# VHH binders against q9y6x5, part 70

Target 1, 379 residues: q9y6x5
Amino acid sequence: LPPKLLLVSFDGFRADYLKNYEFPHLQNFIKEGVLVEHVKNVFITKTFPNHYSIVTGLYEESHGIVANSMYDAVTKKHFSDSNDKDPFWWNEAVPIWVTNQLQENRSSAAAMWPGTDVPIHDTISSYFMNYNSSVSFEERLNNITMWLNNSNPPVTFATLYWEEPDASGHKYGPEDKENMSRVLKKIDDLIGDLVQRLKMLGLWENLNVIITSDHGMTQCSQDRLINLDSCIDHSYYTLIDLSPVAAILPKINRTEVYNKLKNCSPHMNVYLKEDIPNRFYYQHNDRIQPIILVADEGWTIVLNESSQKLGDHGYDNSLPSMHPFLAAHGPAFHKGYKHSTINIVDIYPMMCHILGLKPHPNNGTFGHTKCLLVDQWCI
Key: E = the ipSAE of ESMFold2; O = the ipSAE of OpenDDE; V2 = 0.75 times the mean of E and O plus 0.25 times the DockQ between their complexes.

## First folded at step 3 (VHH)

Design g50 (framework vhh_surovatamig_d1; at its last look DockQ between E and O 0.01; V2 from the best seeds 0.00; counts 0 for: pae O 12.2 > 2, placed apart)
Fold by ESMFold2, look of step 5:
Structure g50 (fold): chain B 379 residues (1-379), chain A 125 residues (1-125)
Amino acid sequence: as target 1 above (379 residues)
Amino acid sequence: EVQLVESGGGLVQPGGSLRLSCAASGFTFSDYAMSWVRQAPGKGLEWVATIKQSGSETDYVDSVKGRFTISRDNAKKSLYLQMNSLRAEDTAVYYCAAKRYWDTGWYEPTSFDYRGQGTLVTVSS
């Protein structure tokens, strides 16, 4: 039987939630498999970019999904997380479900992972759900397990996406113990349901399952606002994305816009595109705007004096608060092994190895994940 | 060509009721979470209420809980806000807003993908 992999994302699951909250079902999953305690994600630490980095192994500048809101000056096209269907945006890379589908006697399935309802390189997963946040986790899981069990050619790679704890993290902030405890218990129950469903359907022993996330969450506050309107008039620029990494397209001389912004707040770094730190790997794509503003952790860039958001992400990818975890179970993985850290781009070559796929050129390092795998030598 | 057209605003006495409507066109209405946001005189934008795509889940700012009810009709591509027990503090321009719920932005007025031109609600006697 060909190897099978289910990739699951719970959006916005900060790595240290595992230590600060109770997860009996997830801890049992980890006990029977592997844990990577911290996954260093890619800058900017936003949903669309990081989900695409997982499935391509590429930095954002290389796969072209550089933010949740983008503008391409050559084509004059606009992208947002609710206007994301144009394949133009996605075609700078080849995600793993496309490569998997090109193999003889294989197909791919998707339950709402970012980009899976888009025909990338004229290819869409053989089985997929059109994105709709009202569809329950149970229905997403039912479709995925049906496709894994009953498809010809067989589904060998499947994705499953869930919006929590990200949505609640934005609403309450990660420091709201009462509300986040309730939210995270609900998520743990969903993980329990996932495992039980896979066991009942006879999938558990022979399916490789990865449970991971795209980023964490940091606490925001009304005391930590950066008001752009206090520093620069709207008429001088086009705002492509706002917070916590603002993307600024100057309407006047670029240096003049930069000078108006550079001392706007001590809690914000202002970069000309060519001056973006090399460690971000966030420079070499036309979709990255001429000026970006990077707020300090927990600071919010606003156009007015109020904000009701209590948690956010998108900050510097060196921040532990931005890092998710990775857990995995299945015949490819050790049992009861814990690993400290990998890079999020390392997940792609590992998945390709598990599936027997030749990876496209990527930024991941297979060696970083060898210790998770039973068929590899590890030191 | 996206269009959100609010209606139903007007002058009402404290304790009164109004029903706001929003007609949507130019996008697939049922794919979007819908919200009401408001701007009081001399204030910034404030989120009021949100309803998920199916209509099964709603959320409200605390100041309107128990008084306002958000609803939607996907067949008519319409969003509604029933506003009861109105107070002077509810005086504002009310905007219909759309966001595809993929990552949260429901509680930040500038995070919406589309917003209408607004309808004025004045609560005064």
Scores: ipSAE 0.012, ipTM 0.534, lowest interface PAE 8.3, mean pLDDT 90
Fold by OpenDDE, second read of step 4:
Structure g50 (fold): chain B 379 residues (1-379), chain A 125 residues (1-125)
Amino acid sequence: as target 1 above (379 residues)
Amino acid sequence: EVQLVESGGGLVQPGGSLRLSCAASGFTFSDYAMSWVRQAPGKGLEWVATIKQSGSETDYVDSVKGRFTISRDNAKKSLYLQMNSLRAEDTAVYYCAAKRYWDTGWYEPTSFDYRGQGTLVTVSS
């Protein structure tokens, strides 16, 4: 039987939550599997870009999902979380669920993972749920496990997405111990439900399961605001994305716009597109706007209005507060092994290896995950 | 064309009640979480309440908890805000707003996909 893999994402699960809160179910999962304590994600550290990096192994400039909100100047198209179903935005890369179906006589399944309800390269997941935040975790889990267990051709790759603890992180801030404890307990309970269901269905021993996240969360404050309106008139530019990385489309001369913004705040770096630091791998795509603003950790860019968010993400991907974790269990993985760090793009070649797929060109390094796998030498 | 049209605003005494309505058109209403936001005189936009697509889950800003109730009717493509025990500080223009994806947060008033023109609520003795 072909290997099977379930990829689960809990949005906005900061890595250090594992150290600061109790997760009896997740810890048990880890005890019987592997843990990567920190995953360095891609810049910008937002949901759509990082989820697509996980399943493509590519930096954002390469797979083309460069933000949750995008604009293409040639086609005049807009991308947002409410307008994400145009294949135009996704077709610059091939996600693993498409590869899984095209390289082998296999099926893929998806519950709410970004991009899975869109035909990419004229291929859509054999089984999928349209995104709906009102659908319970239980229902998503039930569909995924049903497809894993009863499909023909067999589902060998499946994705499962859940919106917490990100939403709560935005509301309460990651430093609110009382509220976040409650939220994270719920997440752990969901993990317990997942494991229990897999055991009940007889999938637990043979299914590879990865539990990870796309980014962390940093504390924000009303005392740390950057008001762009104090620096530049809104008539001089179009805002494509706002905080903490603003994407600026000038309506006047780019240099003039840049000069108005470059000294706007000591807590914000202003880059012309060609001057974006190489370490971000965030330059070589037409969907990246001519000017980007990057706020310092915990600072919020605003337009003469207040923000009620107490937590946010999207900041420099070198910041520990932006990093998620990765845990895994199954026949492909060791038991009781902990690893310090990997890059988020390293997950893709690992998943391809597990599934016996030939990976598309990617930015991941398979060598970084060898110690997690039973069939590999640990360097 | 996407439209959100608010109604039900007016002048009310402290302790009074109002019910706001929002009529939506031009988009798949049931696919979106709906929210009320408000702007008081001299202040910025403030998130007030959100209701998810199914209507089974709601959230409120702390200052209105226990007093305001958000509800929706997907068949009628309508959003409602029952406001009880109104206070002077509730005086604002109230806007109906729509957003599909939870990840971007409900608590940033400028981040909604669609927003109406608003209806004025004045609480005064």
Scores: ipSAE 0.164, ipTM 0.657, lowest interface PAE 2.3, mean pLDDT 94
Fold by ESMFold2-Fast, scan of step 3:
Structure g50 (fold): chain B 379 residues (1-379), chain A 125 residues (1-125)
Amino acid sequence: as target 1 above (379 residues)
Amino acid sequence: EVQLVESGGGLVQPGGSLRLSCAASGFTFSDYAMSWVRQAPGKGLEWVATIKQSGSETDYVDSVKGRFTISRDNAKKSLYLQMNSLRAEDTAVYYCAAKRYWDTGWYEPTSFDYRGQGTLVTVSS
């Protein structure tokens, strides 16, 4: 049977939730599969950038989705929070669902994922759903399993995206154990539903399933605000993205804007584009603005306002609070194996190996994921 | 051209009720989750309530839970906010707002894709 892979994302699933809450269904999944305890994501630690890094194996500066809100200095185009279906924003990379359809006589299916409702390099998954947050997990699961079983050419790569626990993480903060316990129990039940559905349909033994996430979550507070209006007047710059990484486009001399910002708060770092730390891999793209502000963990940049978010992400990708996990089960994976850490860009070349695809040039290292796979040795 | 036009604001006594409406045009209304956001005099924007694309799920800021009800009519491309048991603290300009993705800052009122011109609600005795 040709190899098949279902990639599942629960948005904002912080890795250490696994140690602080009980997940009986996920633990049963892992018992016969693999667990990577921490996945080091890319900077900035936001939804669209990291979801696109998972499926391209590229840093944000290379795949071009550098934030959830973007401005391209060359074309003068504005991207607003994924409401823009313009392929221009997505065409700097080739996601795995495109590669899957172009290299092999196979189909891709998407029960949502950032980019899957956009034609990229003139290619869209043969089966897909337009993004709609009202569509239940059950309906997404029904569609994806139908497509995995009833498609010609066969669906060999499929995605399934779910917005929790990110939405609740933002609303309540990750330290609200009462509310987070309820949300995470519901997610574990959805994982149980997923496994049961795959078993009922005869897919479980021959399907590779990856359950992962794009980032974690950290606790925010009304006591940890950086009021940008106290630093600089709005007339000096255009704001492209605000918090916790502010993207500043100067309306006056760049050095003058930088000088107004550089010492305004002890709880943020201010970088000229060329001075952004190399370890972020966040510099070489026209969509990265001339000045970037990076708030310290748990601090929120605001414009003369309070923030209603009690949890947030986007912070330094070295922070454990920003890390998701990865769990996987299927014929390609060892059973009962636990691994400490991989980079989020390593997922793409691993998935290409499982599907028998030639990966496009990428920033991942296949050797980092070898210990997870039955046919490989560790690096 | 995208437009969100709020109506129904006005003067109301404490404990009273008021219903806000928002008429949407120029975009596929049913593809967007809809929110009400308010700004009290001299204060920043505050998210009040959200309703998902199909109307299947709603969320509220704690201070209005049990008092306000958000609803939508996709056929009429309209959003509503039924406000009961109004308090002086509810005095604000109320904005209709639209956003596609939950996970890209739903609870940040400055992060909406589209926002209307606002309607003033004054709660005074």
Scores: ipSAE 0.591, ipTM 0.827, lowest interface PAE 2.3, mean pLDDT 91
ESMFold2 (binder alone), look of step 5: mean pLDDT 83; pTM 0.848
OpenDDE, look of step 5: ipSAE 0.000; ipTM 0.357

Design g51 (framework vhh_7uia_1)
Fold by ESMFold2-Fast, scan of step 3:
Structure g51 (fold): chain B 379 residues (1-379), chain A 125 residues (1-125)
Amino acid sequence: as target 1 above (379 residues)
Amino acid sequence: QLQLVETGGGLVKPGGSLRLSCVVSGFTFSDYAMAWVRQAPGKELEWVSSIKQSGSETYYEDSVKGRFTISTDNAKNTLYLQMSSLKPEDTAVYYCAAKYYRDTGWYEPTSFDYWGQGTQVTVSS
């Protein structure tokens, strides 16, 4: 007492990497824990939106982080480097570390998880690191384990974020088996280091650990480009986000912009905001632009040619290539249990249950994750 | 249309200094993250440095830390790379690069969406 949880994210860890590569350290973790083979993330399948969905249990239209680049039509604010730490963008939801600190006055700790270096509802993570991609996994791990062992009030919720394999997935593409093999082996070694550190510090047996990710990765190509400039002049709109989901703010009549775009390419869908498919849960927020373009898997939207990524994400959340996995170990979890699929919004109410927190209203369903937990009945 | 135009390259002796400039047009400078990426003869693209447009954070490849400084002049829509203590191994074509994607992959060359034509830097005795 009290129960403790460490939530770890390896950005861009596509679920089927587990089937196509060897992960001896991760497999040892899973052998004495649980594995969810696919996590169905939220649309759009991008880093900031999905990381915030994990810790709020909300769809993007509800928590307000609707993209990695945003514009708010009511306040006229842009989500940019100057506004990256503006609480305005994050205040439409209450993330679990805020709830953890306000209920029963417990502490939270964070190594780089999106939003943890921002005061949200006037509450910032008790211990945190300002985002800096140059900080090593080892330094992040050292800080998290120090805070888990040496805090008052006790740290009961901790997060650890790592940028790989996302960065390498973009650089090489997920089909580059030689380069991805090296990257994924390095990640497995980091998982081994994590487990070893927790054992060395006497934390392993009493700590609940979740290892997950925000999205997958799909192969892109110079042969699969959509040139937006071929169909519409830049003077007719402001571009809020580009690829693979373009967010278009018209400078002229919305219908005229829509008509110029809807026949631009057979490899993207063009939606007026009110026509965005209900299954995306991506409509009811002022930060969602009047026209959204959704590229088909593996297609990249460009402006008169740019340097193309070899891998990307952001695509339709029904695509298996966009799905991460979830593995967990600890006193709350069954041992040697495998589950097929959960929704990414289901992680939040499960974590609240483990920590004894009252969840804020959310889009997750506790019943979807209860088979993972020792104190619950499955069926 | 977005344009990135690099200037300031040239021949310099080992231990010398050089300042590269990248003039950006066709977009609001602060809407993009900016980087310098280089390519030495017969080698792949190597990320050198990145800057957030707020000017609050800069990142460097280990081999250039303490020798190179990335900066911006937002009023002039210009990105700079001040290079000092230049070595023969710094010889490369230097590219100005930009991305509209704001997080993850800052240091990966292929993650950048827009590129200039490059400027040659030659460090020779």
Scores: ipSAE 0.000, ipTM 0.300, lowest interface PAE 12.3, mean pLDDT 88

Design g52 (framework vhh_7uia_1)
Fold by ESMFold2-Fast, scan of step 3:
Structure g52 (fold): chain B 379 residues (1-379), chain A 125 residues (1-125)
Amino acid sequence: as target 1 above (379 residues)
Amino acid sequence: QLQLVETGGGLVKPGGSLRLSCVVSGFTFSSYAMAWVRQAPGKELEWVSSISGSGGSTYYEDSVKGRFTISTDNAKNTLYLQMSSLKPEDTAVYYCAAKYYRDTGWYEPTSFDYWGQGTQVTVSS
C-alpha cells in the first residue's frame, strides 16, 4: 500500500493566532501529531509565490512566481488573473504533484491549490478543480476524499486550499479579536469536519495530513500610507505591482527613477535589483523588476487614494507576523512533538521523503525536518 | 487620483432590465480586479460579481447567475453590469469597487480598496 499525503493550506494563517485563540479541533490533531510553531516563508510573503515554494522547495527567484502581478522582460509577457493559465509562468520549476505523477505509477489530486489547474511541463494534476472561490470547503473536501478512495493509478498526493483566514484578515485586520475569533473558530470547525470525514471513510489511520499556510497578516491603518504619486510622476515608470512591495519598470533611465524614489518616505526601502538584500533570495529572475520598493510592516503604498485594507501581507519574511505554522498527523510523523522553526522550502523535500519520491534540486534542507519523522534520527 | 463614477441606476418593474456603468480613471484594468457590490436597505454589503481588468475571468454570486453579466471596455476604462430579469430582492445601492485581484478576497466586499459613490436600483411595481 503506497504512502499517501494530503496537504491542506488555510491562506493567511498567522502563526501567533495559535497562541491567542482557541482551536480545540486543531489541538486534538496536534496532540497525536506534530507542530512546527513558525514556518519562515519566502520573500515576497504573498499567496502565489509561497504556495508555489511549498510544493517546489524553491525560492521565488528560482521558481518564477515572484508576485501576483508580473512582467517578464525577456518575453514581454504580462501575468495577471486573466493570464495566469499560461504554462510559461509556471514552467521554471517542477511542483510535487508533477514529480509524484512522473516517477511512479501514481496520481495526484487538487482542490484549488495555486498552479494545479495549469499544465506544467505538459503535466497537469490527474484530478483537479479549476480555481473558483465560490466553491465551498465541503465540495473541495468531497472531491479530494472521493479521489483518494477511488482512483487508478492511486492518488498518493492530494492538495486542498482554502482562502480564509486571509480574506477576513484583510477585511478586519489581525488585531480585531472579535471578528477574527469568529473567523478562526469557523476554520477550526472545518478542520474538525476534515478529520471526521477522513475517519468515516477509513482514510485517517493510513493518511499523512499536513495543515499549513503560506503567510501571516499584519495590521494596516489609514495613518500608515505611502503616497507614491508624491514621489514620482506616472510618466517616468510602469507600475507592475503596488503594495506592500512595489515593482517599478522605468520608462526613462533607471538611475533617474531610483533617485526620485530613494528618499521619498522613511517607511519604505528602495532597491535597485542588484542591491536587493541577499537574505531575501529575490534578485535572479527576469520577472523581478529593475526597482523594488519595500514598505515597512503595516505601511501601505497607494496612488493618491486611501486603502480599505485593515490587514495585509507581502512584507519582509523575517517578520514573525508574516510567518505561518505547520501541523501534521499520520504514520510518518511523531505524536505530541513540537518543533520551533523550519523554512517553508524545507516542506518539499520532507514531502518527497514521505512519498518515496526523488526530489528535484531545491533550496530546502531535509535535515531541518528530520525530528518530525518517525523513520529518521533527530539531526 | 483613482476615481470610480457609477451611472445607470433607476426604478424598474420586476422582470425588467438595467445596465450600470462605472467609469474608471487613474489605473489600468489589467492590474486590478473590478467588482459590483450591493447594499439593500438595512442589510450588509453583498458581493455581486467580479471581473479581471482584461475581461478574461468573471465570477458571480449564485442568486444573480444567468441574470447579470459583468463586462469591461478597456479602451473606455469602463466597467458594466447588465442586469436582466430583475426581482424586488435586487433593490439596493450598487457600488463599483476595485483592488489587486489576488492580494485580498476578491469575493469579500469590504476587502476592496477603492469604491465609487454608488447608484440606486429600485425594483418595484
Scores: ipSAE 0.000, ipTM 0.239, lowest interface PAE 12.8, mean pLDDT 88

Design g53 (framework vhh_7zox_3)
Fold by ESMFold2-Fast, scan of step 3:
Structure g53 (fold): chain B 379 residues (1-379), chain A 124 residues (1-124)
Amino acid sequence: as target 1 above (379 residues)
Amino acid sequence: DVQLVESGGGLVQPGGSLRLSCVASGFTFSDYAMGWVRQAPGKGLEWVSDISSGGSTGYADSVKGRFAISRDNAKNTLYLQMNRLKPEDTAVYYCAAKYYRDTGWYEPTSFDYAGQGTQVTVSS
């Protein structure tokens, strides 16, 4: 019987929420498992890019999902995270569910994880739900657990995605303790429901479960706006993505557009593509635009408009506010172990090891996660 | 054509209750986040409450514990149950719809569609 893994993401779950709020169900999960207190995600710190990095172990420039809104200069195609299911966008990498299905007589199951409703390299998750935000957590959980128990060939890798606390983080901002407390308590209750369901179905003792997130959240304000229209007329460029990382496609000479933008705001860095800092690993892809604007933490880039958004992400991946956490439980993991930090790209080779899969070349380092695993030496 | 039709407003005494309804047509209701925004006499628009396409709810601090938002996707209908009403709740209440992007962007006061509004008056 092959090992089984359920990967769960709560979108936008900032790591320090664990220290500032009570999570009785999550703490009970961690007490019998492992906790990584900070996961250093990839730049840009957005949902689609980081979810794809988790399952490929690659930087965004390597896997090709470089933003939630993209333009490919070679093919002239446009991507939006809401409705674009063209395999073209996803084919620059091989996600773990594809590897899982191709290496052995195994199935994968997915409830809404980004990319799982798209055929990638002509392979779609064996069982999946088309993305629909109206579908409850309970229905997603019911389908995943049904597929884990009632599949041939057996489901060995399953994913479950939930939109909170990201939606509320944007609406209220992470510093709204009353609203965030209510939202995070609801998330904790969902974790309790997850554990209870797995126990009731006899899955809990033999299933590896990872609970993680793609990024954090930082507080925004009407006092921290960068008005792009004050720097450059809209006739000089096409805007591919706006905030907090603006992707600029020049309609005129690139140097002229750069010169209009470079002194626009002290709270925004302006980069020609080749000048983007190497530490971001955000340069070598046709979907990265000729000019990138990077706002300072908590600053919002706008087009002569106010922003109602009180929280956001996408900022520099060195910022602790952008970091999620990782908790895990199951036969592969130690009990009661806490680890300080891993890179988000390290999750992929760890998951491949747990499942007995040969990983595709990736940017993760297995050694960073070995102390979490019972079959590894860490001292 | 997109339409949002509010009903259920009226005159109530302080401490009373009202239930607002909003019937939506012309778009796939279940794909949209829905909300209520209000405008008191001589004031700007204030966000009151919203509910995501997935059922996650939010409330303004001024109405928390008193108001409850809900939706019936089979009937394309949004509701706002308003309890323990105060004179300061007097406003025109607008039903609003926003396409919730599936990867984490939602601004409750940046709605794509809004109705004509329904008047709520809390007075003796």
Scores: ipSAE 0.006, ipTM 0.194, lowest interface PAE 10.7, mean pLDDT 88

Design g54 (framework vhh_8dlx_2)
Fold by ESMFold2-Fast, scan of step 3:
Structure g54 (fold): chain B 379 residues (1-379), chain A 124 residues (1-124)
Amino acid sequence: as target 1 above (379 residues)
Amino acid sequence: EVQLVESGGGVVQPGRSLRLSCAASGFTFSDYAMHWVRQAPGKGLEWIGNIYHSGSTFYNPSLKSLVTISRDDSTNTLYLQMNSLRAEDTAIYYCAAKYYRDTGWYEPTSFDYWGKGTLVTVSS
């Protein structure tokens, strides 16, 4: 029987939540599996970019989903995560479900993972759900487990995405222990439901399951605002994305716009595109704007208004608050093993190895994940 | 030609059990996942669960402890067993069929075939 993999994402699950709250179901999962304590995500530390990096193994400048709001200077197209289904935005990379369907006589299944309801290189997941935030975790889980158990050709790669704890992290902030404990307990219960259902269906012992996330969360405040309107007039630029990484398209001379912004706030770095730090791997794409503003952790860029968000993400990917974790269980993985850190782009070549697929060229390093796997030498 | 006919509805007292049946004709029953869906007065459609020809069952987790779905492929009949009925279970119950390999089979509007529904009223 071909190897099978279920990839689960809980959006915005900050790694250190594992140390500050009780997760009995997740801890039982890890006891007989593996835990990577920190996953260093890609910059910018946003939902769409990092979810696409997980399934392509590419930095954002290479896969083309460079933000949740984008503008392509060559084609003059605009992208918004809430309303845009144009394959143009996703076609700069080949995600693992496409590779799975094209290299082997196998099916892929998807419950709401970003990009899975869009034909990419004229290929869409064999089974998928159109994105709808109102669909419960239980309904998504029901469909995924049905497709894993009742498909021909067999579903060998499946994805499951859930919006929490990100939505609550934004609303309450990660330091609100009362509200966050309630939200995180519900997520742990959902993990318990997932494991129980896989056991009841006879899938648990032969299915590889990865539970991960795209980014973390940091506390924001009304006392930590950067008012862009105090530095530059709206007539000088078009705003493509605002906070905490602002994407600026100048309407006048780029140098003039840069000079108005460069000393605007001690809590914001201003970069011309060619001066963006190499460590971000965020420069070589037409969708990255001529001027990028990067707020310091916990600071929010605003336009002469207050911000209601008490938590946010998108900040520097070297910040531990931006890091998610990865836990996994199944025949491919060791039992009771803990690893400190991997890069989020390393997940893709590891998943290709588990599924027996030839990976497309990518930025991940298989050697970084080999200690997690039973069929590999850790030395 | 194709028909799904629900039966077994009616008035039932709270705390009791009820079994609904759905008789299918005009298609190859064993090729379809069979579903139960309900609609309470003034509310939208709520998916209850389904069953494949293999006997594999999947339930709305909110209802799992209260319902059991089964099928008899020799008589082309689908069943819904409901236990510990409450006033909130008052609804029209629909039988629906979906070719099991078709994408989006979980959406009520995308089912291949629907019954007319049977009314269940839970009241003292």
Scores: ipSAE 0.000, ipTM 0.120, lowest interface PAE 19.1, mean pLDDT 88

